# VH-VL binders against Uncharacterized protein C28H8.2: the designs that were tried, part 13

Target 1, 141 residues: Uncharacterized protein C28H8.2, of Caenorhabditis elegans (q09243)
Amino acid sequence: ANFISDPRSMFPKMVRTKNAFHFLQYFMGTFRRMFRNKTEMIEHFNYYDDQVKGTDCHIQEELDFARFKSYFDRYTRTHYNPEIRIIFAIMTKDSSHMTVEFHVTSQSWFGFEDHFHMIIRAVNDENVGWGVRYLSMAFNC

## First folded at step 3 (VH-VL)

Design c09 (from ecl04 with heavy chain D56Y, light chain Y30K N31S R49D Y90W T94S V96H; framework fv_ecleralimab)
Fold by ESMFold2-Fast, scan of step 3:
Structure c09 (fold): chain C 141 residues (1-141), chain A 124 residues (1-124), chain B 107 residues (1-107)
Amino acid sequence: as target 1 above (141 residues)
Amino acid sequence: EVQLVESGGGLVKPGGSLRLSCAASGFTFSSAWMHWVRQAPGKGLEWVGHIRSKTYGGTTDYAAPVKGRFTISRDDSKNTLYLQMNSLKTEDTAVYYCTTGPYYDSSGYYPDYWGQGTLVTVSS
Amino acid sequence: SYELTQPLSVSVALGQTARITCSGDNIGSKSVHWYQQKPGQAPVLVIYDDSDRPSGIPERFSGSNSGNTATLTISRAQAGDEADYYCQVWDSSSDHVFGGGTKLTVL
């Protein structure tokens, strides 16, 4: 409730919204921009819950916030021209939970096009708004 | 290849009504968010409204100057977008463009592909 | 309501760099998109999400966005770049907002 007491709320460009469509707009926009540089990648991760968990089909270990940031840091250094699309989205009637599947494509610096699917589960927190709590990836699987 | 073809423009007197159509091809229309944008002669671009895909509830939003007078609808079986314009004013005189959002089924936040437009003239 | 301000006109010499600005309150926190419109033609998206180019748009077109000003930069200006240019953002209270447009003249 207190903006000053929340470490996330002290970051000047950190924006979260209680509107589901605005959240998806910001999430996808920042996802595209994070391929430009490290600062833009940090902006995208403003939309993740600190307790986020998830998986990748090539990684046996469960990913957490720090591992997702490391994963995308590596990925964005080797890829360019990202395209992200929603293929389905379902939200609870009370606007508290949302599940979204994304299709992503990008070009590798090594000369091939990568495809992956991402499924997120997002939760609408009363103080900070929508944040990703679970992210599952199928990268070239 | 994405193609958008507007039709239905013409002359109408103040207080009259007119319906515009936009025939879409080259993409999955049913998944796309669709927009109408207008441009008065010699003036800049002005967003009119949009309609979301059925996956996102098929809901509409409108710019303040047209709210309550204009209605956007879609027929996914015919790949066609419509703009029903009622209670037309001289200030509604413009070329009306049909546009898509980027990535068709998810963006909604900026016009991406544009048709060639259709002229609506409101005068007595 | 949210407003975007652009200069009415900008002139650039052939082969030189043109800069077209788009001013708005805290526009650096928004995603800015740019459109090119030639007489009698529909607008064409030339930059999206501040600095990204659609396929088919030359590398000479670039964008930036920080603070209260976004900028479209056209390097090595060509006669064919002469057009009206519009910036655009989405705002939660105003939906889609376009700037007033800038006429670029290539001398």
Scores: ipSAE 0.000, ipTM 0.509, lowest interface PAE 15.8, mean pLDDT 81

Design c10 (from ecl04 with heavy chain T55A D56Y Y109W; framework fv_ecleralimab)
Fold by ESMFold2-Fast, scan of step 3:
Structure c10 (fold): chain C 141 residues (1-141), chain A 124 residues (1-124), chain B 107 residues (1-107)
Amino acid sequence: as target 1 above (141 residues)
Amino acid sequence: EVQLVESGGGLVKPGGSLRLSCAASGFTFSSAWMHWVRQAPGKGLEWVGHIRSKAYGGTTDYAAPVKGRFTISRDDSKNTLYLQMNSLKTEDTAVYYCTTGPYYDSSGWYPDYWGQGTLVTVSS
Amino acid sequence: SYELTQPLSVSVALGQTARITCSGDNIGSYNVHWYQQKPGQAPVLVIYRDSDRPSGIPERFSGSNSGNTATLTISRAQAGDEADYYCQVYDSSTDVVFGGGTKLTVL
């Protein structure tokens, strides 16, 4: 087994939530804290499905979990003072699916105020709880 | 050239108030996040707080020792940063620096900028 | 609250290599920045993001960061390197965190 590609295998005591509001609170909280250190970044990755797919408007290829981990690892090393806020959120009546748009701001160590929009689609798995299945990012697109 | 000039320091009695100013030039002040950092005589650097640009809400955050007593504000029309210090304690005696983080523009990477500081002495 | 620990002082012989450490719990997961401060002057950034060097800072200055210890290395030490050195990280619970500072003496 390749444990590096599966956060559930790396963290056998990893716990998610089946409550949508707690999921959003934890997702946003861990997003802010992942700029603190790599251990907190691993905690944030707990909220992503290992089959997660997505896009970046500057990259023609579909991104997978490994590429998102690499991207955020690099991003957190070049930015500080992150803020994340919900612009839009909608959930199915049965609490099985949710789409959320975030606006993220941070200060680049190179002096730029940086921002991007992030859209997630999350699914409430019966066994594990809420996890991100799709992530799309827009940096100045 | 980037320049930060602090002013307003001086001698204040415990429980008193003082307002520091930082005049900025040589960069787009309205887009910058601004910080206050202090240094007690013979001691190390201590972060006081920051204020974001108005584009990102103009929000402020403070170090625990000053939270509730100090207020950071900015006037983008005057390119000036302020630190309002209330309920001053002897432990607040320090040189107060106005700072930016490192920044990058079309000419290249620039180091973070610090003013020369202004001394605040809280003593009877 | 997150804390960074530095030795109070380090001495180095002229032309030799000085190493200044900055210790913190899992500091290898943070981006560590290093500042030089000479008496009566404002701090000057000498290393950012663990090991990157600002323009104008000589190649004799280098950095590393792994596990619980970050290190600023000053090779071929010169008299002009005598100063206080501070490490710094960002932590979301405490925001900007500075180490206590290390006085480097060049003998």
Scores: ipSAE 0.000, ipTM 0.489, lowest interface PAE 15.9, mean pLDDT 81

Design c11 (framework fv_ecleralimab)
Fold by ESMFold2-Fast, scan of step 3:
Structure c11 (fold): chain C 141 residues (1-141), chain A 123 residues (1-123), chain B 107 residues (1-107)
Amino acid sequence: as target 1 above (141 residues)
Amino acid sequence: EVQLVESGGGLVKPGGSLRLSCAASGFTFSDAWMHWVRQAPGKGLEWVGHIRSKTMGGTTDYAAPVKGRFTISRDDSKNTLYLQMNSLKTEDTAVYYCTTAEYYDFTGPFDYWGQGTLVTVSS
Amino acid sequence: SYELTQPLSVSVALGQTARITCSGDNIGSYNVHWYQQKPGQAPVLVIYRDSDRPSGIPERFSGSNSGNTATLTISRAQAGDEADYYCQVYDSSTDVVFGGGTKLTVL
């Protein structure tokens, strides 16, 4: 996949799939396998931290991926010419925990006016690798 | 040390009911998505259903063959998972396993399995 | 309605390499997990996320996944490797799919 060699190039590509939920499953698998260790992953995404710092969004609820798909599909259907932009921010609590924030914005025919963010909290298990602990979203902020 | 122990299996007649339990220890049960997987004698593994953690709404999903007949529930205060089986058919004869990962992983493997409990549906 | 297809059985000579396939439409885009099951025992995870090995699983076990086929490879086969092997994916958070299983016989 062309976005696994440089995740920064994913930004325009992630929105061009017709199967959003299957792509999310694929993306999370690729995300986990993209880097040999957590330090390399953090370093690669770290340049997005500054762009996310000023964003203020309220968390609506904790969601599993089936519920997220429903919300994401509804969101994309309500924008008639979306160009979706995704910003990653990685916050590290310690060597076994990290939070990955996806800030998503959408361009209407009048410009970028809506966004949401998704928070994924990951935990490291030495036997099975990184797993998702928490998924939430907030939108229209 | 993660441990899952199933109980409640036995012989039951077609149309009968049975409740299975799975006692969990060694991990934060309340955070875990719990699954039931079954295996008919001499056959392959078949997913039965799951229940999400309370923080994810505690909702359930079921495989088509058991929808409307089976109910999955959990008691986080007792670290116990349940499978209520109603309107049992001979096709439900199987060893029933409870499974989970210690950490939630939506694309992750079933890295912890109980030893299973045999349910036989026969006249 | 997503399905995974495995051969019913595979035979390998002692010390040789066994390959067990798992076929599915565009399976290369899924994370494939592999389980080993010996008679009377619960399944044991042997490969996860296509190619990663859990602690305690010998380096003789490896995996790959691309296009429409995932493969479990067991090098230098031993008598103790005789078992049923199952592949598994998540088609969604609400749908877990197992392959039909492959019986490996070590001759």
Scores: ipSAE 0.006, ipTM 0.520, lowest interface PAE 14.7, mean pLDDT 69

Design c12 (framework fv_ecleralimab)
Fold by ESMFold2-Fast, scan of step 3:
Structure c12 (fold): chain C 141 residues (1-141), chain A 121 residues (1-121), chain B 107 residues (1-107)
Amino acid sequence: as target 1 above (141 residues)
Amino acid sequence: EVQLVESGGGLVKPGGSLRLSCAASGFTFSSAYMHWVRQAPGKGLEWVGHIRSKAYGGTTDYAAPVKGRFTISRDDSKNTLYLQMNSLKTEDTAVYYCTTGPDYSGGFDYWGQGTLVTVSS
Amino acid sequence: SYELTQPLSVSVALGQTARITCSGDNIGSYNVHWYQQKPGQAPVLVIYRDSDRPSGIPERFSGSNSGNTATLTISRAQAGDEADYYCQVYDSSTDVVFGGGTKLTVL
């Protein structure tokens, strides 16, 4: 498995919290800011390329990390006014792990409302608090 | 086996410049976040700034008192960290330490011996 | 900016338990690191991530962190424990923040 950078280095860039609600607020806020700063989400949350998954529904291919990053960067440059909502969230009773599905809507430069689903798996690290260990998105669905 | 060795400290007049070096050995320098921390005589520890590894963009951040005057850089081929200090003020008088941690917890596992910078007329 | 507050000094009798506090708003959500510094020497990490000990640090050193207070505990204090102690965190902006330091005197 390749990683883009040391996965633990993401933690100095993140808000440091052991509170799941604060982490999700930060995550959603960072995602909204990505439409101005295209790489911020990757910088803050996940550095393992084998744990970042993308799919292109139109050509029916799974995207490696380089392709994922390219698709995501293009998406944030061609869309504005993002809204992100939690569809469901499941957390372990000991608050060590959670899985969250988001529904994201945005307006394309061409006047369409566009949307996608994103799923994350987050781990509450005892050293730095909540961080993203898995991220999955689908494009062109 | 991990060693950090600072050099370049000395006496300088206000408004002057000085460049500190930190020679690193015993760990993978190129993947490490590197920090400068200073301590004025008889005072506490104060963070000066850091530089990220190349994999994270090699970007720098600085404490407010030194922003715009100090520049941190690194040469991964020489395992050396630098602190370029310009427009020095008397309040910059301190022992300057080179330090690094495991990059995730924020703790500093390794410290150099420090180098004294004295800014006086 | 985020602030950490430590008492200026703590005294402990030989063989007794010293407790040094580090106070900060919601400090329990941060990882707290502790350093020991003796005169003329560089700091030495004695506790990292609230309660873990680096190799070579005696088990007499322990730490805790909850709510608004982190504590460094030194059991069975020895003359060699006399030093300045600093707590440290990374704040939410990735700035390194040190406490003001506590001078431990072993009587």
Scores: ipSAE 0.006, ipTM 0.533, lowest interface PAE 14.7, mean pLDDT 79

Design c13 (framework fv_ecleralimab)
Fold by ESMFold2-Fast, scan of step 3:
Structure c13 (fold): chain C 141 residues (1-141), chain A 121 residues (1-121), chain B 107 residues (1-107)
Amino acid sequence: as target 1 above (141 residues)
Amino acid sequence: EVQLVESGGGLVKPGGSLRLSCAASGFTFSSAWMHWVRQAPGKGLEWVGHIRSKQWGGTTDYAAPVKGRFTISRDDSKNTLYLQMNSLKTEDTAVYYCTTPYYDSYGMDVWGQGTLVTVSS
Amino acid sequence: SYELTQPLSVSVALGQTARITCSGDNIGSYSVHWYQQKPGQAPVLVIYRDSDRPSGIPERFSGSNSGNTATLTISRAQAGDEADYYCQVYDSSTYVVFGGGTKLTVL
């Protein structure tokens, strides 16, 4: 819900990178580690733009940051051994924008393997570096 | 400022019907998953059902004891949640709460004060 | 169906530490929330996501969750802490699951 406070506000802002390869490495690394605890999850959230928007494949309206954080919180509490893999990545020649599709796999604590696709559009900010501007998740697709 | 207010409770005979309302204010109701939770006199909290936000498809799920008899709906233009209760049984006697205390709460959940439903002849 | 088990009652002396447990199969993989309910009142969230405190909840309230047991800890217990306490998780198949509740008595 949009009345939920952003937990990133409880921590100093992280300096991001302007190097696309390092951004993807850090993004995927923090994604894997966010399944461990709240601090790691907040570190991963630092790679998202404050005005990030998103969708799920079944919704009709844009998700705000508060909403998709709730999705990640639920998923990380019910799954372990996450793996994230790049399916597709395109970057503009000026290194200002990139679109990346990930395939995420993990194991449910109830004994089945689960997967979903995640697409991000990231923008390279002049001051802080790469941040996710748009996120599309397909949890139930 | 953030509030939920239930209404519509009362005395109803077994086999009867009743509709509860929950008026929301002070937050963006349309983005929230809404739940109904009940508590029989002197007993514990029991989940009744939920309705997802329109962004999550607006779908509903119900606890086994009420499935097929109760229907949850919402009117986002009026910031109001509903519980339509049909084929009421004496076991449905309880205080009914509407709430948004789902698993990803960051320290802000809201409960109404509840509305009493008594199913008795 | 997923089920949470709590002791029916726990007693604590004024100023001492109370511990209320919530047991469930592999509960450490869930986010556990805790509610306090006083007679005639709606429940109040006192701990969310295992160990986080809502604004306005005293630091005396803390939580943990690992393996098969989640625990609500109330240090320096006060008379006003006397209430029923419920644990709760969200399971993707059975949805919202509450424990049976624990009555805390402060002696």
Scores: ipSAE 0.000, ipTM 0.511, lowest interface PAE 15.5, mean pLDDT 81

Design d01 (framework fv_dalutrafusp)
Fold by ESMFold2-Fast, scan of step 3:
Order: structure tokens, then C-alpha cells, then sequence
Structure d01 (fold): chain C 141 residues (1-141), chain A 120 residues (1-120), chain B 107 residues (1-107)
């Protein structure tokens, strides 16, 4: 029980929004701010379901939230000035599911600009609101 | 070679307990959901539930939530489906299946099936 | 729960014929629909995922289309080895649900 690897488990869970537009604004805003410090990163993590799964184009297996958090911890320590923009967003007519592709750019502390694509599949939970169920990353693929 | 290998056929009486297995090989067992699907004789496919072995998270179809237990043992890359008390209506072929690694719940790898027969 | 209804329940066709099966969801499932083939005595095999994406190693004569509530699965030129029952399945939400199946036979 004391081996909590998810930092958001140390804080009250954020109540998310059921409005898709607000969810995207909050998700992108907290993504930009997570490069500032760990508290802001934990705020961004609140927009992911506890059971989020996903992929990296370089890895031939499904990743869990712990692996994505490790990736984000590493990436935010080596990059600054992130920008995130929507390439496409498709939502079901009943507002229960949404697929969004993002293009992310940031500056490396080693003197070059990095970019990657990120696809999320989000589900609108009836009690909590929108949360990322699936995350796919294409970094240098 | 990615594969799921299930335990052999079972013949049981009503009221008996049963635990059948699904052994994974050729991939990271803890990184994929394992799903259980029932097919009654001459009938179609019914999704029962799933487990994510990496964190033991489970989801059940409502019909099966109080009838079966799904579990997994990471040390031997094996998932289980268990009944505490079998009924004649549990007679069916049971399949385990793994979704594609993009997580779309499309089942690209299936076990060969375990036939369970429950009769008096 | 999302109900999946297939049409027809069975069909008979000749080798080389174009075969079409339809699947209807009780609510909008976007493109979260998969198609499986099951031959007698065997486990199902994934043919199509995400409504229209062909699974690796599956012959190009199989195709899928549709979005929302109405979906179609097509075999462009039926072969003897295609005798099987075909199932659609929604992957939009749990519980995952299958159609009742369409049995394809050769005349």
C-alpha cells in the first residue's frame, strides 16, 4: 500500500470537465505548464484515467501510465518552451468518446528543436468527465 | 512467436468449482489485456471480461460479474477464469484473447479454447 | 449495453461471388468496429479492425467500411476457404459486444 508510484495518488483527484472543449483547453494548458515544475506536471496527470494505456512508435508493446510518467519526467527535464496544437479532433455524436492528434514542439537544452505527434483517445465518464484512456506517441518516427 | 495456450477440456457436475488457464508466451504479458470470451454450443460469441496483468485491473460484463473471477499470475505469465459453483448453463467453449498493441480491443491473438461441459 | 445486429443471419453464394454482410449498432460507435472469421472447430480470427483497417496477413479480398451505426463487410471474390461464420464486434465501450454472426456457405 506504501509503494505508490503515481504522484497524483498523493493528492485529491481533480474533478474533470464533461465539456469537450474545456477538456481540450485544460489538457493543452496543463501540458504546456508541466515543463515548469512537478506540481504542474501532477496537475496534467489528473486528465488521464488511472488505467490509461498506450504506445510509442519505437516500442513493440503496450505502455502503462507509469512508463508515460517516466517519459514525461525525463522529457520535461531536457526541454523547455513547449507548444502543443491540434492536428485533428473527432468526437462521437453522443459526446462519449473523442480522438485527438496533437503536434508538439519544444526546445532542447542541447540547442535544437524537437517535435513529436501524440494521439489521445478520451472517454467522457458520467461521474468525473473527460479522461485520456489511450495515448500514442510518435517521437522521431 | 506470440501465442496463448489454454488448459484442456473439463467435464464437471453442477455445484463443483473450476479454474481454467491461459498461458501467454512470446510477448510482455504485463503489457496487454487478457480477455475471456464464451461461446455456448451452436451460439455466438459473448465477452465476459478482462484483466490487465501489469496492475491486476479487471473489467467484467455485468452478466458475469457475480458468476466468475478473472485473475493472473505474472510469475508464470498465466491468466485464469474461475467458478466457485458451476451450473449446467456454463457448458460452453471458453477462449482467452489478447488485443492488438494499439489498444483498440481488436483481438489479434486467441487461445485454442477450453471446452467446459457441466452435466449431472 | 450496445446491441450489435448482423444481416443476413446466413447466406449461400458461389465461388467468385461478391459477398456483403451488414452490421448495425444500437448507438453511435464511431469507427470502433472489428470483424472476425470463425471456421468450424477453431478460434475466431481478426480480419478487420477500426471499421476499415485490414489486419496484417489477411487477404485483400476482405474489406470493411462504415462509421457511426451502419457498417459493411465485403468479400470481393468468395473462395472455398472463406466458408465460415463472420462476427462484428464493437470496441467503443465495455461490455464489448458481438453481433449474432453470419454463416457463409458455398452453393
Amino acid sequence: as target 1 above (141 residues)
Amino acid sequence: EVQLVQSGAEVKKPGESLKISCKASGYSFTSYWINWVRQMPGKGLEWMGRIYPGDSDTNYAGKFKDQVTISADKSISTAYLQWSSLKASDTAMYYCARPTFYGSDAFDIWGQGTLVTVSS
Amino acid sequence: DIQMTQSPSSLSASVGDRVTITCRASQDISNYLNWYQQKPGKAPKLLIYAASSLQSGVPSRFSGSGSGTDFTFTISSLQPEDIATYYCQQSYSTPLTFGQGTKVEIK
Scores: ipSAE 0.000, ipTM 0.516, lowest interface PAE 16.7, mean pLDDT 83

Design d02 (framework fv_dalutrafusp)
Fold by ESMFold2-Fast, scan of step 3:
Structure d02 (fold): chain C 141 residues (1-141), chain A 119 residues (1-119), chain B 107 residues (1-107)
Amino acid sequence: as target 1 above (141 residues)
Amino acid sequence: EVQLVQSGAEVKKPGESLKISCKASGYSFTRYWINWVRQMPGKGLEWMGRIYPGDSHTNYAGKFKDQVTISADKSISTAYLQWSSLKASDTAMYYCARHLWYSGEFDYWGQGTLVTVSS
Amino acid sequence: DIQMTQSPSSLSASVGDRVTITCRASQSISDYLNWYQQKPGKAPKLLIYDASNLETGVPSRFSGSGSGTDFTFTISSLQPEDIATYYCQQYDNLPFTFGQGTKVEIK
């Protein structure tokens, strides 16, 4: 029982939105499409704040946007058939902040299924709309 | 063998509509994005936007999203750039260029279409 | 938008000289940078992709290096046919953006 269904129709133009539901649709949709090529990955990165920070449970250091871009570039070159699902989502009453936990699965080109949890904290900027401020990745941890 | 062939030069007046074309041949049209790039006289290159013909998905630079429409017709392997109402500041050379769906380099370019908008 | 600052805006050099052009991104773009050559009256031509890879059919005197925010394009031995304007271009984020160009002339 997911809060929103997997968007399979053609995606609208890439712009940030102040609507939380549309943000999640676009974020998940572009996440799936970023496995197609590097330029689709650029579109997904539009939904992240330039100062986004986060963690990977296997790395002791805090990651910045450049490290996440490198990570996803490498990941998308080694995996296919991505699936992303919302496990948990909560939004502040004033629609200013949102925390979402995703479960991501994909097939490795080396013959195994990979999975991880991805947690985002997004902020709704009054001028530009929703953007990811914090990203945490947990591969088997 | 791979070619992007653009339509010929245009001379228009302000307020007129215009649609220019970029015809692809020698490769699978639906495997490549087609990009439109503007070069104003004596100036550098500006990326305007792109289209993926396989599903007609488009992206525009913010400056151009309200000025032009990018489209494509898979049946004739042709991409288009269209203005509903030209202005003098649209005077420029317009190039189309492709990049492979999983790459970012523009490996083949059209020869360019010169658009002149004057009274 | 990611701003690409290219230097110098123009240069004059002699045949056989080493020519160096730099390009700086306003934020890290990893190696998602291309270099193009544009001769007068012609469409641009891809020379270098992904910061350092030479495009097929391009002479080996052309090379690129760098990552993150700082990139360099080099012509090891300038030839008369290299008279052109050279552009860097990032494709790390939309919109794709070009440097302002460097005009290379022979003395």
Scores: ipSAE 0.000, ipTM 0.498, lowest interface PAE 18.8, mean pLDDT 84

Design d03 (framework fv_dalutrafusp)
Fold by ESMFold2-Fast, scan of step 3:
Structure d03 (fold): chain C 141 residues (1-141), chain A 121 residues (1-121), chain B 107 residues (1-107)
Amino acid sequence: as target 1 above (141 residues)
Amino acid sequence: EVQLVQSGAEVKKPGESLKISCKASGYSFTSYAINWVRQMPGKGLEWMGRIYPRDSDTNYAGKFKDQVTISADKSISTAYLQWSSLKASDTAMYYCARGSYFTGDYWFDPWGQGTLVTVSS
Amino acid sequence: DIQMTQSPSSLSASVGDRVTITCRASQSISSYLNWYQQKPGKAPKLLIYAASSLQSGVPSRFSGSGSGTDFTFTISSLQPEDIATYYCQQSYDTPYTFGQGTKVEIK
């Protein structure tokens, strides 16, 4: 038993989209909404592969999904009014992979504006649709 | 090299005021929180509070809210811990430590070398 | 406040032994748990952050695991220089709280 445990486990995994544009639209929309409450955060987590890996420029070790969920849980508790925009996006010609760099801005509950860059690599699964397989975070790097 | 250097040991009498310092170097001072941790003789570690130097916003553990003041001076990359009136029970080693606020996976690194405060008559 | 309880409070082991320390949180803290080493007269040193991530420059014999409320810290082969007090710390919510510490000594 875990109060903040992944409530995604209580619901069947939602089918994602196979359309790259819709994926980006939904990913960014749910990212903004995850700052509202835990239910919205779970919706955003549905766009990640369960095996997602990645890095933070301040951490030398590879991070897994549990650490990213922990990170987002903390960040959404300490920030509000998020804005996310695409800096760079490229997709393979066969629509199987895409790499996107986002710039995120938000307000800290401590009275300053915060920002970071986030890079995702997403894969289009034939059965489920687009999902994030790799996530890189850059804070003051 | 990222480093926190604290002021030297202090010997004080009850009722006296005191302000100890933690000077940061080797990184952007306003990009990270500074935390203060107390360790009483022979005891474990107690988090006292933190400050975000960028906006000088503070958060204190309830036990310390009315005991101390945490502040920072951006122009000299220095954080402070201050008492208006010391008590014998304030005798302890005081550490400052850098937080990892922006990553969301909070931990303290580096730590200052500590400032020993002794309060006795 | 989130309370952190370590077990054991002290232990004695031989060089080369596997040492395990546990830490329990009074409520779920996800993976916001850190382990620190403190040698006599010195400041604490970060060994493990985010429950299982090894800090750069720290020997690979140190490891951490766990999530939610139950966490473990392991020294796979105890060395003489590992004599110290080890502390777990939750950084999930303020006030950040430490376990009471585990003193590790050589027999």
Scores: ipSAE 0.000, ipTM 0.524, lowest interface PAE 13.9, mean pLDDT 84

